# VHH binders against o26223: the designs that were tried, part 277

Target 1, 191 residues: o26223
Amino acid sequence: MKLLWTSQHIKVTVHIDGKVSKMDVLEAIKTRRSIRKYQDREVPEELIDKILDAAMCGPSAVDERPWHFIVVRNREMLEKIPEVHPYGAMVKDAPVAIIVCCDSSLEKIPGFWVQDCSIASQNILLAAHSLGLGAVWTGVYPLEDRVEGIRRLFSIPEHVIPFSVIPLGYPAENPGTRDLFDPDRIHLEKW
Key: E = the ipSAE of ESMFold2; O = the ipSAE of OpenDDE; V2 = 0.75 times the mean of E and O plus 0.25 times the DockQ between their complexes.

## First folded at step 17 (VHH)

Design YA11 (framework vhh_7nfr_2; at its last look DockQ between E and O 0.01; V2 from the best seeds 0.00; counts 0 for: pae E 15.6 > 2, placed apart)
Fold by ESMFold2, look of step 17:
Structure YA11 (fold): chain B 191 residues (1-191), chain A 124 residues (1-124)
Amino acid sequence: as target 1 above (191 residues)
Amino acid sequence: QVQLQESGGGLVQPGGSLRLSCAASGFTFWMKWMSWVRQAPGEGREWVSSISYSGGWTEYADSVKGRFTIARDNVKNTLYLLMDSLKSDDTAVYYCAKHKYSAFPETQDEFDYWGQGTQVTVSS
């Protein structure tokens, strides 16, 4: 059983690794999984640059682009995140995390920053996956205790709102692909 | 307030070298792509080189590839351009430019701040 699990996931992982630089966008969307276990392996700075570039390619309400990103590699800081984020335990084991934030002074339409930062966060996940990395979105906003905990930990100013923490690294697990298409969720022409 | 100040220009002979510097302030320097752009007398602005936040990704115009090196010091908030094997065609005012977005620029409107420039003159 375990040998079958390992052999199946090893084969899929090797194939996915071979496509990391040129993955089709639909393939990336359909095969991305939340990864919470990472190899003890550094993520090259070049890949983080590509991921952040992708993060900023998302649309935003009236082109307000309210996002800012904190790149965290410092081991002590990564280990402190679970202290203020109770379901962020995997962050301490990641080689790097990206904190997606909203600068409210850039907001042009009230409240749309949540959609804007969600788009940036999803682009991070997809870009990481396309580069052979695994990542997971961990929720900060709208949970007030998490928002204030992350704000204090990273000295984030009052007008800046931490939205999500995204640990990433080379995956140490392969949960496989899921078929989540549900035609009952589709409504033609009206509800 | 964003400020970019270039320095290090001057007169050099063909085949010579120069190091340009750009002191940056008023923004989070390490979070931004930076570029060098030049403008020869009577010409439009020409993109020269770009560098990512960490310095891990660099790009060069074909006209300078192999001769110029872009670099950055994120502790001192300084962008550099090391120019070797200078030619008369390199004579221009060189500008430090901050990217509006964190992407390789496709047009000049993707830079939101520019320095005053520093003159590089390769004698002929």
Scores: ipSAE 0.006, ipTM 0.120, lowest interface PAE 15.6, mean pLDDT 84
Fold by OpenDDE, look of step 17:
Structure YA11 (fold): chain B 191 residues (1-191), chain A 124 residues (1-124)
Amino acid sequence: as target 1 above (191 residues)
Amino acid sequence: QVQLQESGGGLVQPGGSLRLSCAASGFTFWMKWMSWVRQAPGEGREWVSSISYSGGWTEYADSVKGRFTIARDNVKNTLYLLMDSLKSDDTAVYYCAKHKYSAFPETQDEFDYWGQGTQVTVSS
């Protein structure tokens, strides 16, 4: 028996065992949206583990895997994040946030860590969506004011660079899907 | 161009009150942390108070805690410092300062713009 969790505007099919229906990769990519409203519902640790596992499955330059993740559930800290991130207002409403960081000491080739952490961040978004959660990527790097704000708030060492803050929760909104395909952005053999 | 203009300073008796204002322009005010810093004659600059861009987080130097209140109006692009129970030791030029970072300042280098300052004199 599939329990349909109907929040206002989002139908999520949840298995009786609390397992969310699986999405194929293309479905997840095409239907993912930024979610900034969340239900008053805790996210199970099991789901966070799966999301973090996915985050670490992306490629990285020369397999440097420079990423670290801070999982934030503390209510006080979640409420402080918007005070150091001007576009992080929704974080205070989320039951959990993941901060993606780069350990610069792990970097093998300079500059590619941005790509590595971007891939990790995107995988977090996709995994969250496939698991019936909503998330949004709030950029920290490369804005120094946000980087230092998050660094100090979480006592992140100098060699570690906060990259993104991603609040997660069960969706309380349904922004719909977008068709972003643009054939004008495709060039055959030459520009 | 970033501009910060302080006002509201003056001469006041001990125990009196003042309200300082700082008019900000040339940047997105609501996206930046702001501080008040003061400098007494012959002394270095002293941090007084800071406020997050939303105003939800404030901190004060121990010397002014309980007496001063920092506030901001993001619609008016104005920073305020409400000063109560003023003491002679509060005599200084008060500067409005814009933060480089979304954090409470640790050094003077964390401010990228300063106002011209407004003189506050507390004397009997």
Scores: ipSAE 0.790, ipTM 0.900, lowest interface PAE 0.6, mean pLDDT 92
ESMFold2 (binder alone), look of step 17: mean pLDDT 80; pTM 0.815

Design YA12 (framework vhh_7nfr_2; at its last look DockQ between E and O 0.02; V2 from the best seeds 0.00; counts 0 for: pae E 14.8 > 2, grease 25 > 24.2, placed apart)
Fold by OpenDDE, look of step 17:
Structure YA12 (fold): chain B 191 residues (1-191), chain A 124 residues (1-124)
Amino acid sequence: as target 1 above (191 residues)
Amino acid sequence: QVQLQESGGGLVQPGGSLRLSCAASGFTFWLKWMSWVRQAPGEGREWVSSISYSGGWTEYADSVKGRFTIARDNVKNTLYLLMDSLKSDDTAVYYCAKHKYSAFPETQDEFDYWGQGTQVTVSS
């Protein structure tokens, strides 16, 4: 028996056991959208664990794996994030946020940490979506005001660089799907 | 060009109140933290108060805590400082300051633009 959580316009198929239907990787990629509205519902720790596991499965330059993750559930802290992140307004409405950080001391090749943390962030988004959650990537790096704001708010050491803030929750919106395929961006053998 | 223009200063008796305003232009006002900084005669610049983007976060120097209130109107692009229970030691030029990079100012280098200042004199 599939419990259909019908919030207005969101069809989320939730298995009776609270398990979200499995998506294949292409489906997850193609149907993922930024979600900025969330239900008043807690996200189980099990789901966060799965998301973080996925976040750590991405490749990194020379396998440097420089990423760290701050899981934020404290309501006061969630409400403070928008005050240091001007585009993070939705974070205050989320039951949980993940802050992706780079430990620069783990970096083996300079500059590739941005790619590494991007991959981790994208995997968080995809994993969240595949698990029936909504999320959005709010960029912190390379905006210095956001970087420093998040750093100070969470007492992040100087050698660690906050990269992104990703609020997560059960979606309370359905923005629909987009077709982003553009054949003009594809070049064969030469530009 | 970034412009900050303070107003509302003047002469007031001890225990009196003033309301300072800072009109901001030349940048997206709501995307920046703002601060008030003051400079007394013969003294260095002293941080007074800071306010976050939406005003949900405010900070005050211990010397003004409980007496001053920082506020902002992002529609009007205006920063305010409500000063109550003024003391002689509050006599200074008050500057509106735009934050450059940081939310929590610790040094003056964290401000990239300043107003011309408005004189506040508290005297009997």
Scores: ipSAE 0.650, ipTM 0.848, lowest interface PAE 0.7, mean pLDDT 91
Fold by ESMFold2, look of step 17:
Structure YA12 (fold): chain B 191 residues (1-191), chain A 124 residues (1-124)
Amino acid sequence: as target 1 above (191 residues)
Amino acid sequence: QVQLQESGGGLVQPGGSLRLSCAASGFTFWLKWMSWVRQAPGEGREWVSSISYSGGWTEYADSVKGRFTIARDNVKNTLYLLMDSLKSDDTAVYYCAKHKYSAFPETQDEFDYWGQGTQVTVSS
């Protein structure tokens, strides 16, 4: 799948609630909630492209960029995920899911791939939110049963580690926002 | 059950080469650092080399650096040690060792399983 380049640039804007919008980054961070209920509505390929572009903008240890992404739209495959990932039940109801993986052959600093893939996963959540979508991060690594189950289901090579499964779609719920700032978690100069 | 089985040892003349293999089973091989450790007659165990789970990070003891190459095949769950320019001081039983954690070991207490060993003898 490649995008065709035309002789002119077509400006594409995303409309949310009848507005052309560009969400402030702090607003996106504060208002993003885990969304587990989705509308019966397709997510355009161009939005997935934007989300994955954002995922790859994250920093990585020594710029190792160990991530790979599997985009899952096939209904049968989405419905099988809960069979190997019991806390991923909402995935069967999503129009699309993204599996974040680590290609261990790209690791340059031992063990930092977990941080790298976590950064990519969070960027997916924030980008989806900024585009009017809802998503939730469901954990795969480090749970061996989930890792092996997802590997088998998607024919993931042995040197590639499935890290997270992120279902997404237009939200069918609104959990509201929370005030989670806790000054007692802040330590100056030392513990 | 964790099982590590070394092979490929033997008698070789100085300057010769050998390839050791270690077949691994009973654990998730691609999530673990692996090492080679050797024990010469009458000596304690000496760390030889370690390799990260991906193969992207390798470390060697000064005594073997430049002559030995550690490698792994995560498809076949096999650890290798390519030994070149062998000398008499390399004579030892070579063990494959599994790291307890997904990190480079700081002490020998961080190996939780060992193979039975394969003998390497360098003599003319």
Scores: ipSAE 0.006, ipTM 0.131, lowest interface PAE 14.8, mean pLDDT 85
ESMFold2 (binder alone), look of step 17: mean pLDDT 81; pTM 0.816

Design YA13 (framework vhh_7nfr_2; at its last look DockQ between E and O 0.83; V2 from the best seeds 0.00; counts 0 for: pae E 4.8 > 2)
Fold by OpenDDE, look of step 17:
Structure YA13 (fold): chain B 191 residues (1-191), chain A 124 residues (1-124)
Amino acid sequence: as target 1 above (191 residues)
Amino acid sequence: QVQLQESGGGLVQPGGSLRLSCAASGFKFWEKWMSWVRQAPGEGREWVSSISYSGGWTEYADSVKGRFTIARDNVKNTLYLLMDSLKSDDTAVYYCAKHKYSAFPETQDEFDYWGQGTQVTVSS
């Protein structure tokens, strides 16, 4: 195992063959953090494919699968995203971003697409983390100013709703882990 | 409550310069795109210029391109319009407008708040 040291001495366990060791699902969930700093390193297409595969494995209402994904690698577009997303500053520093969208024409039951796209977005985050990448969920929907900003920037049709922008890259920060377990949020049999 | 207040208008000779200001309050100014729109006597409202919330992206109407500069100070919650080489045709009431969307406006309905305007008169 060759430890790639980032400038901040972030220990990324990379297998000798450049393959990131897979972590189990619970580890991925518990250790995932939002990453907003990225190395100057390209993300292989192979990893993006795996991430998108994971994104499409989530459940959806009545199996409607309303999601579409825009993979953005163009530097000019990555630099423009922060101009239409006030909390998307880190996107300009990422080698790639995925825009999760809903095709409303695929929706079978109204309103569940938000859950469907949320599941897809979360799977992107988890998959990225399990593959040794860092990512962050930047919300677009339901804020109309961001929705229309992203829509126009990428010429997204009116029946397609941009939901989230997720920049990805090899992490250049290590926020550490946190324990979010709160037993006070658990109710047995009744509230 | 959202408030926009324009200032800096006045009478100027052709070829002169003015700087308009718009003081914004009642919302997170740095999160919103802003525009200048003007209305000449007897005419409809004309889009002049727009700026992204960070100021990294600006656009201008062809009629003012190369002469006007839009800018903003997000710390001061202020929008600016620097007007150089003013012409008689620039005579109008100038309005500061807040965007509904993070995009350049396609219609006037894309502005959700307007200032009261400031009069700019270019005359010899």
Scores: ipSAE 0.785, ipTM 0.895, lowest interface PAE 0.6, mean pLDDT 92
Fold by ESMFold2, look of step 17:
Structure YA13 (fold): chain B 191 residues (1-191), chain A 124 residues (1-124)
Amino acid sequence: as target 1 above (191 residues)
Amino acid sequence: QVQLQESGGGLVQPGGSLRLSCAASGFKFWEKWMSWVRQAPGEGREWVSSISYSGGWTEYADSVKGRFTIARDNVKNTLYLLMDSLKSDDTAVYYCAKHKYSAFPETQDEFDYWGQGTQVTVSS
């Protein structure tokens, strides 16, 4: 927040940012990058609430919505995640992480929970990006080693399956734009 | 194929020290938790200590806390157990064990590979 002078007679405090316009969804998808370096800056609870609201808006098989989310802010716990998840080194530097889980008791169609939790995980990434945050999806399932490690670390019951760990924070890196379109991956009518 | 080979055991007087080593091959050692487990004559196997991938998280059985130190060298693919202030109750075969999961073990079924062991004998 800057002080903006509109007249010499008074000092008026205004937001230096106007209301942000909504980001085009195609722009969000194309510009989202995995962010693994974060500023030493807290992420407000209200932003996490918005991200989780977006996560739960995803479609699911037969509307089963099998997902549960663990929000991790405790420093000790964040520092332990890399010790049970070798590709989660950046989690120790994140102000917060979200663990996406499946409660298998909510499954209505066996095995589709993987797609359901993948959708929720991607929505977390896109929502974080739209709010000026950076995030990365670190895979847990289907690697049994990592599933069990995360389950025990967070006391997750046996019928609940940790799917992904998503550290997030205000970005401290800019990986730049990518052009990943590959027409050789497109097949018309048949393979 | 996974191979674990312990060394460094021997005969030591009470109060003495030993360093055990475990040479590992056939897997990505730097991605796995490792443990030491011991077995005294006529007894079952007893968990001694565990260490995480990087070595940043260690745990010890109450019987060895403050006397034993677990360590690893991920470049040399070697697990260590530094044993100080040895007591007669520490006499056992010491096994190097690879974890199946990235977690502290709850049962011995959670070690998917074992070494042949190295004898530690603390004399009278």
Scores: ipSAE 0.249, ipTM 0.654, lowest interface PAE 4.8, mean pLDDT 89
ESMFold2 (binder alone), look of step 17: mean pLDDT 81; pTM 0.829

Design YA14 (framework vhh_7nfr_2; at its last look DockQ between E and O 0.72; V2 from the best seeds 0.00; counts 0 for: chain humanness VH .431 < .441, pae E 3.5 > 2)
Fold by ESMFold2, look of step 17:
Structure YA14 (fold): chain B 191 residues (1-191), chain A 124 residues (1-124)
Amino acid sequence: as target 1 above (191 residues)
Amino acid sequence: QVQLQESGGGLVQPGGSLRLSCAASGFEFWEKWMSWVRQAPGEGREWVSSISYSGGWTEYADSVKGRFTIARDNVKNTLYLLMDSLKSDDTAVYYCAKHKYSAFPETQDEFDYWGQGTQVTVSS
């Protein structure tokens, strides 16, 4: 048989590992749990890159994409986060944390950055889960004391608002799945 | 209503020691950073020391490092300042102050509540 290469085709070499294991989207959403205990095991930069790529795929109000992310691996800094964030005690035990921030100079519609950064934060959780990692969303905004504490700890400028701190790592706990579907929360046509 | 009440001040000779206490009520003490601030006669207020909500992170003004120790008891809702090797320059009214933010202070406006103060006098 005679093989021909045309100008409309690009040579592509794809690594195919017999079976590529991927988590179904609905499975990821249903099985993701907040993980607050982590193995003493580093998270490769490659995985963090994939997680942040997923974070930036979220929709945003008028495509404003107001998010910025701080990746924290320094042990000293991870130990300090719980001292400015009273519900962030598990951060000291995580190999890495991601701080989700809003750059208010990118805001197109006032106040929607909260929804935008919430979407990015949830995408981080789902992507981490799909990669075999555990994570938890710890709230910073709208609590003024935590917002300012995190801002000063990381030298975040005044126009940038820290929204959430998400510690992550290979899980050292398995809280199991839950059946949370509640048909009484569903209203047809009206309340 | 937030209330801060200092105690433990007094007259002491140079080189002496004092322990200040601040009883706190009307807020979730364990969630807040706290500080000691002092005011010498005829001077402005000077930050002395701060402590994070858990007690895991403390900082001191250069003038008191190595001589003063800040501590807290989140069960008793009490802030402490242990003062050793006291000098005449330490003579001041010492105030317990509640932080607005979970951060070391940059200005006095970052303290949203103050106690009434306790007098420390260091003299021969």
Scores: ipSAE 0.360, ipTM 0.735, lowest interface PAE 3.5, mean pLDDT 90
Fold by OpenDDE, look of step 17:
Structure YA14 (fold): chain B 191 residues (1-191), chain A 124 residues (1-124)
Amino acid sequence: as target 1 above (191 residues)
Amino acid sequence: QVQLQESGGGLVQPGGSLRLSCAASGFEFWEKWMSWVRQAPGEGREWVSSISYSGGWTEYADSVKGRFTIARDNVKNTLYLLMDSLKSDDTAVYYCAKHKYSAFPETQDEFDYWGQGTQVTVSS
């Protein structure tokens, strides 16, 4: 296991053969953090494919699968995203971003697409983390200014709703882990 | 409450320069695109220029391109319009407008707040 030391001594466990060791699902969930700093390193297409595969494995209401994904690698477009997303500053520093969208024409039951796209977005984050990448969920929907910004920037049709922008890259920060377990949020049998 | 207040207008000779300011309050200024729109006597409102959050993206109407410069100071919550080489046709009331959307406006309905305007008169 060659520890690639980033300039910030971030221990990224990279298998010698460039294969990132697979995390179990609980480890991935518990250790995932939002990453907003990225190395100057390209993300292989194979990893993006795996991430997108994971994104499409989530459940959806009545199996409607309303999601579409825009993979953005073009530097000019990545640099423009922050200009239409006020909290997307880190996108310009990422080698790639995935825009999760809903095709409303695929929706079978109104309103559940938000859950469907949320599940897809979370799976992107978890998959990225398990593959040794860092990512962050930047919310687009339901804020109309961001929705229309992204829509117009990428010429997204009116029946398609941009939901989230997720920049990805090899992490250049290590925020550490946090314990978010709160037993006060657990109610047994009744509130 | 959202407030936009324009200033800096006045009478100027052809070829002269003006600097308009728009003081913004009542919202997170840095989170919104901003535009200048003008209305000449007897005419409809005309889009002049737009600027993104950080100013990294600017657009201009063809009629003012190369002569006008839009800028912003997010610390001061102020929008600016630097107008050079002014022409008689630039005579109008100039309005500061807040974008509803984080994109270039396609219609005037995409501005949700307007200032009271400042008069610019270009005359010999």
Scores: ipSAE 0.535, ipTM 0.800, lowest interface PAE 0.8, mean pLDDT 91
ESMFold2 (binder alone), look of step 17: mean pLDDT 81; pTM 0.826

Design YA15 (framework vhh_7nfr_2; at its last look DockQ between E and O 0.89; V2 from the best seeds 0.00; counts 0 for: chain humanness VH .431 < .441, pae E 3.7 > 2)
Fold by OpenDDE, look of step 17:
Structure YA15 (fold): chain B 191 residues (1-191), chain A 124 residues (1-124)
Amino acid sequence: as target 1 above (191 residues)
Amino acid sequence: QVQLQESGGGLVQPGGSLRLSCAASGFTFWEKWMSWVRQAPGEGREWVSAISYSGGWTEYADSVKGRFTIARDNVKNTLYLLMDSLKSDDTAVYYCAKHKYSAFPETQDEFDIWGQGTQVTVSS
């Protein structure tokens, strides 16, 4: 699927508490939740472009940028993903999903691709949230059954490793916010 | 301990029916694809049928299509094979097998857990 990239810088405002405001980075991080219920509403291509742009802005080991993205809108394929991903049930209800993959041929240092693709995946989640969408990270790697399931379903080459499946859509739930700060996880100067 | 245990085999006349069961233990059954594989005397292993973890996808070998039905009960951790219109050529030891991957099997190496098998004999 060839994506038509439109460079339109649309100022996205998020409606928070009845006010239209721009979500700052800390707000996005703190208020993001996994969303598994979606409205029956299509996600504009422009928003997907922005999300993918954000996904590619993260750092990578030695700037290897090993990530590839499969954007899935086909209803039949979206419905098949749950058959190869035991925890991907919500994907069938999403209007779109992004599959984050690693091209191993792009690796400069072995093993860091997991970090790189994790950063990309997290940026997808944050960007989606900042744009008023809901998303959830469904892990594929490192579970071999899911990796191969997704690989075969999408005819992904052997040197490319499916990493995550991220369904996206306008949220049909509001799980609220959590305080996850734990001072016991902070050590000063030594353990 | 990871285990698959088949049951329900036996002697049946041509045209008869059997229901095989496979009890799974020691792993999260509902997360895994499952298959039935059979081996006739003097023959290699033949894949019979496969089912996705949710049961949404099923496939059958051409030799059994329209006669056999694979099913599963994830609450009971049990795989089933309903065999109708049995033929003499269906005589074999039937094994249940766990998939390594969430996909239909391409080779015998894509199964990581096997049962001990149950004998099915179709004879007049």
Scores: ipSAE 0.849, ipTM 0.927, lowest interface PAE 0.5, mean pLDDT 92
Fold by ESMFold2, look of step 17:
Structure YA15 (fold): chain B 191 residues (1-191), chain A 124 residues (1-124)
Amino acid sequence: as target 1 above (191 residues)
Amino acid sequence: QVQLQESGGGLVQPGGSLRLSCAASGFTFWEKWMSWVRQAPGEGREWVSAISYSGGWTEYADSVKGRFTIARDNVKNTLYLLMDSLKSDDTAVYYCAKHKYSAFPETQDEFDIWGQGTQVTVSS
C-alpha cells in the first residue's frame, strides 16, 4: 500500500510485500512468549498506537476504564528503571516501555482496578506479539517498594498507581512454544 | 533475624580518611536500597548517602559530595562508606539503614532497619 494523506492527516498502514499480516487470536495467545532481548531497532509510533488501542478495548468493572499509560522512549529513563525494579534489567535494552497505571479517581467499584489493568496489560502483550514485537510483563503492583520507586521516577501522583512495566521491541530471541494445558485445572460443575 | 552491623569508625585527624563497613544479614541484601545516616551530638539524624540495589545509582548530601563514596558488595552482603578529606563537622555516629522503598528517601520513616552505629571522631 502507498502512504496516502488526507485533510485530517490520517496515516495509512504501509506493509512490506503489499500484504496485511494477520494472526489468528488463538494462535497469538498460544505462541506469545515473554521476550527479554530486543533488536537495536526503533518501534514506530503507529505500532505503539495500535497496541494502546488494543489495551483500551478490554472490559473493565462497570466500564470504569481506570487505566492510563506512560510511553517511555527516553534512554536515561529506561536505564533508570532497573535501579528501582530489581527484575527489570531488560528494560534498559528495550527501545520503548509502557507503564500501565490505575487512576484511582476513575474507580467506580473499589479494588477491581487490578483486574482492569491486568486485562489491559495482557492485551498489550498480545497486540505486540501480533505485530511482530516481543514484550514482557514486569510486575510492579502489589510490591510497595517497586510501586513507590516507579511512582517517584516518573513523577506519578499519589492517586495514580503504577501496575506494570512492559518493555517491548523487535525480538532478538526465540524461546519457542510451550504446551501448558493441564486438564487437572478444569473442574466441571464444582471443585 | 535481620541485622545491620557497622564497623570501621575511629579517631582521625582533619584531612584523614576512614572506611566504614556495614554487614547485613537476615534479608535479601541485593534487592534493597541502602543508606548511610549520621547523628552528631545533640542533633537529629542527617541523611548522608544512598545507593540503589545494584550500585548503579548513588546520591550524596551536599555536605559530603565529592569527599565520600558509597559502595556495596552484594556477594559479601556489605555496604561501605569511603570517607576522604574528613572535617571536624563530620564527627558523628554513622548508621547504615535499609530502605523500605526502591527510591531515594524523602523522610526518616522510609528506613525500617537500622544498625547500632559506629563512632567517627575528627579531632581538630
Scores: ipSAE 0.337, ipTM 0.729, lowest interface PAE 3.7, mean pLDDT 90
ESMFold2 (binder alone), look of step 17: mean pLDDT 82; pTM 0.832

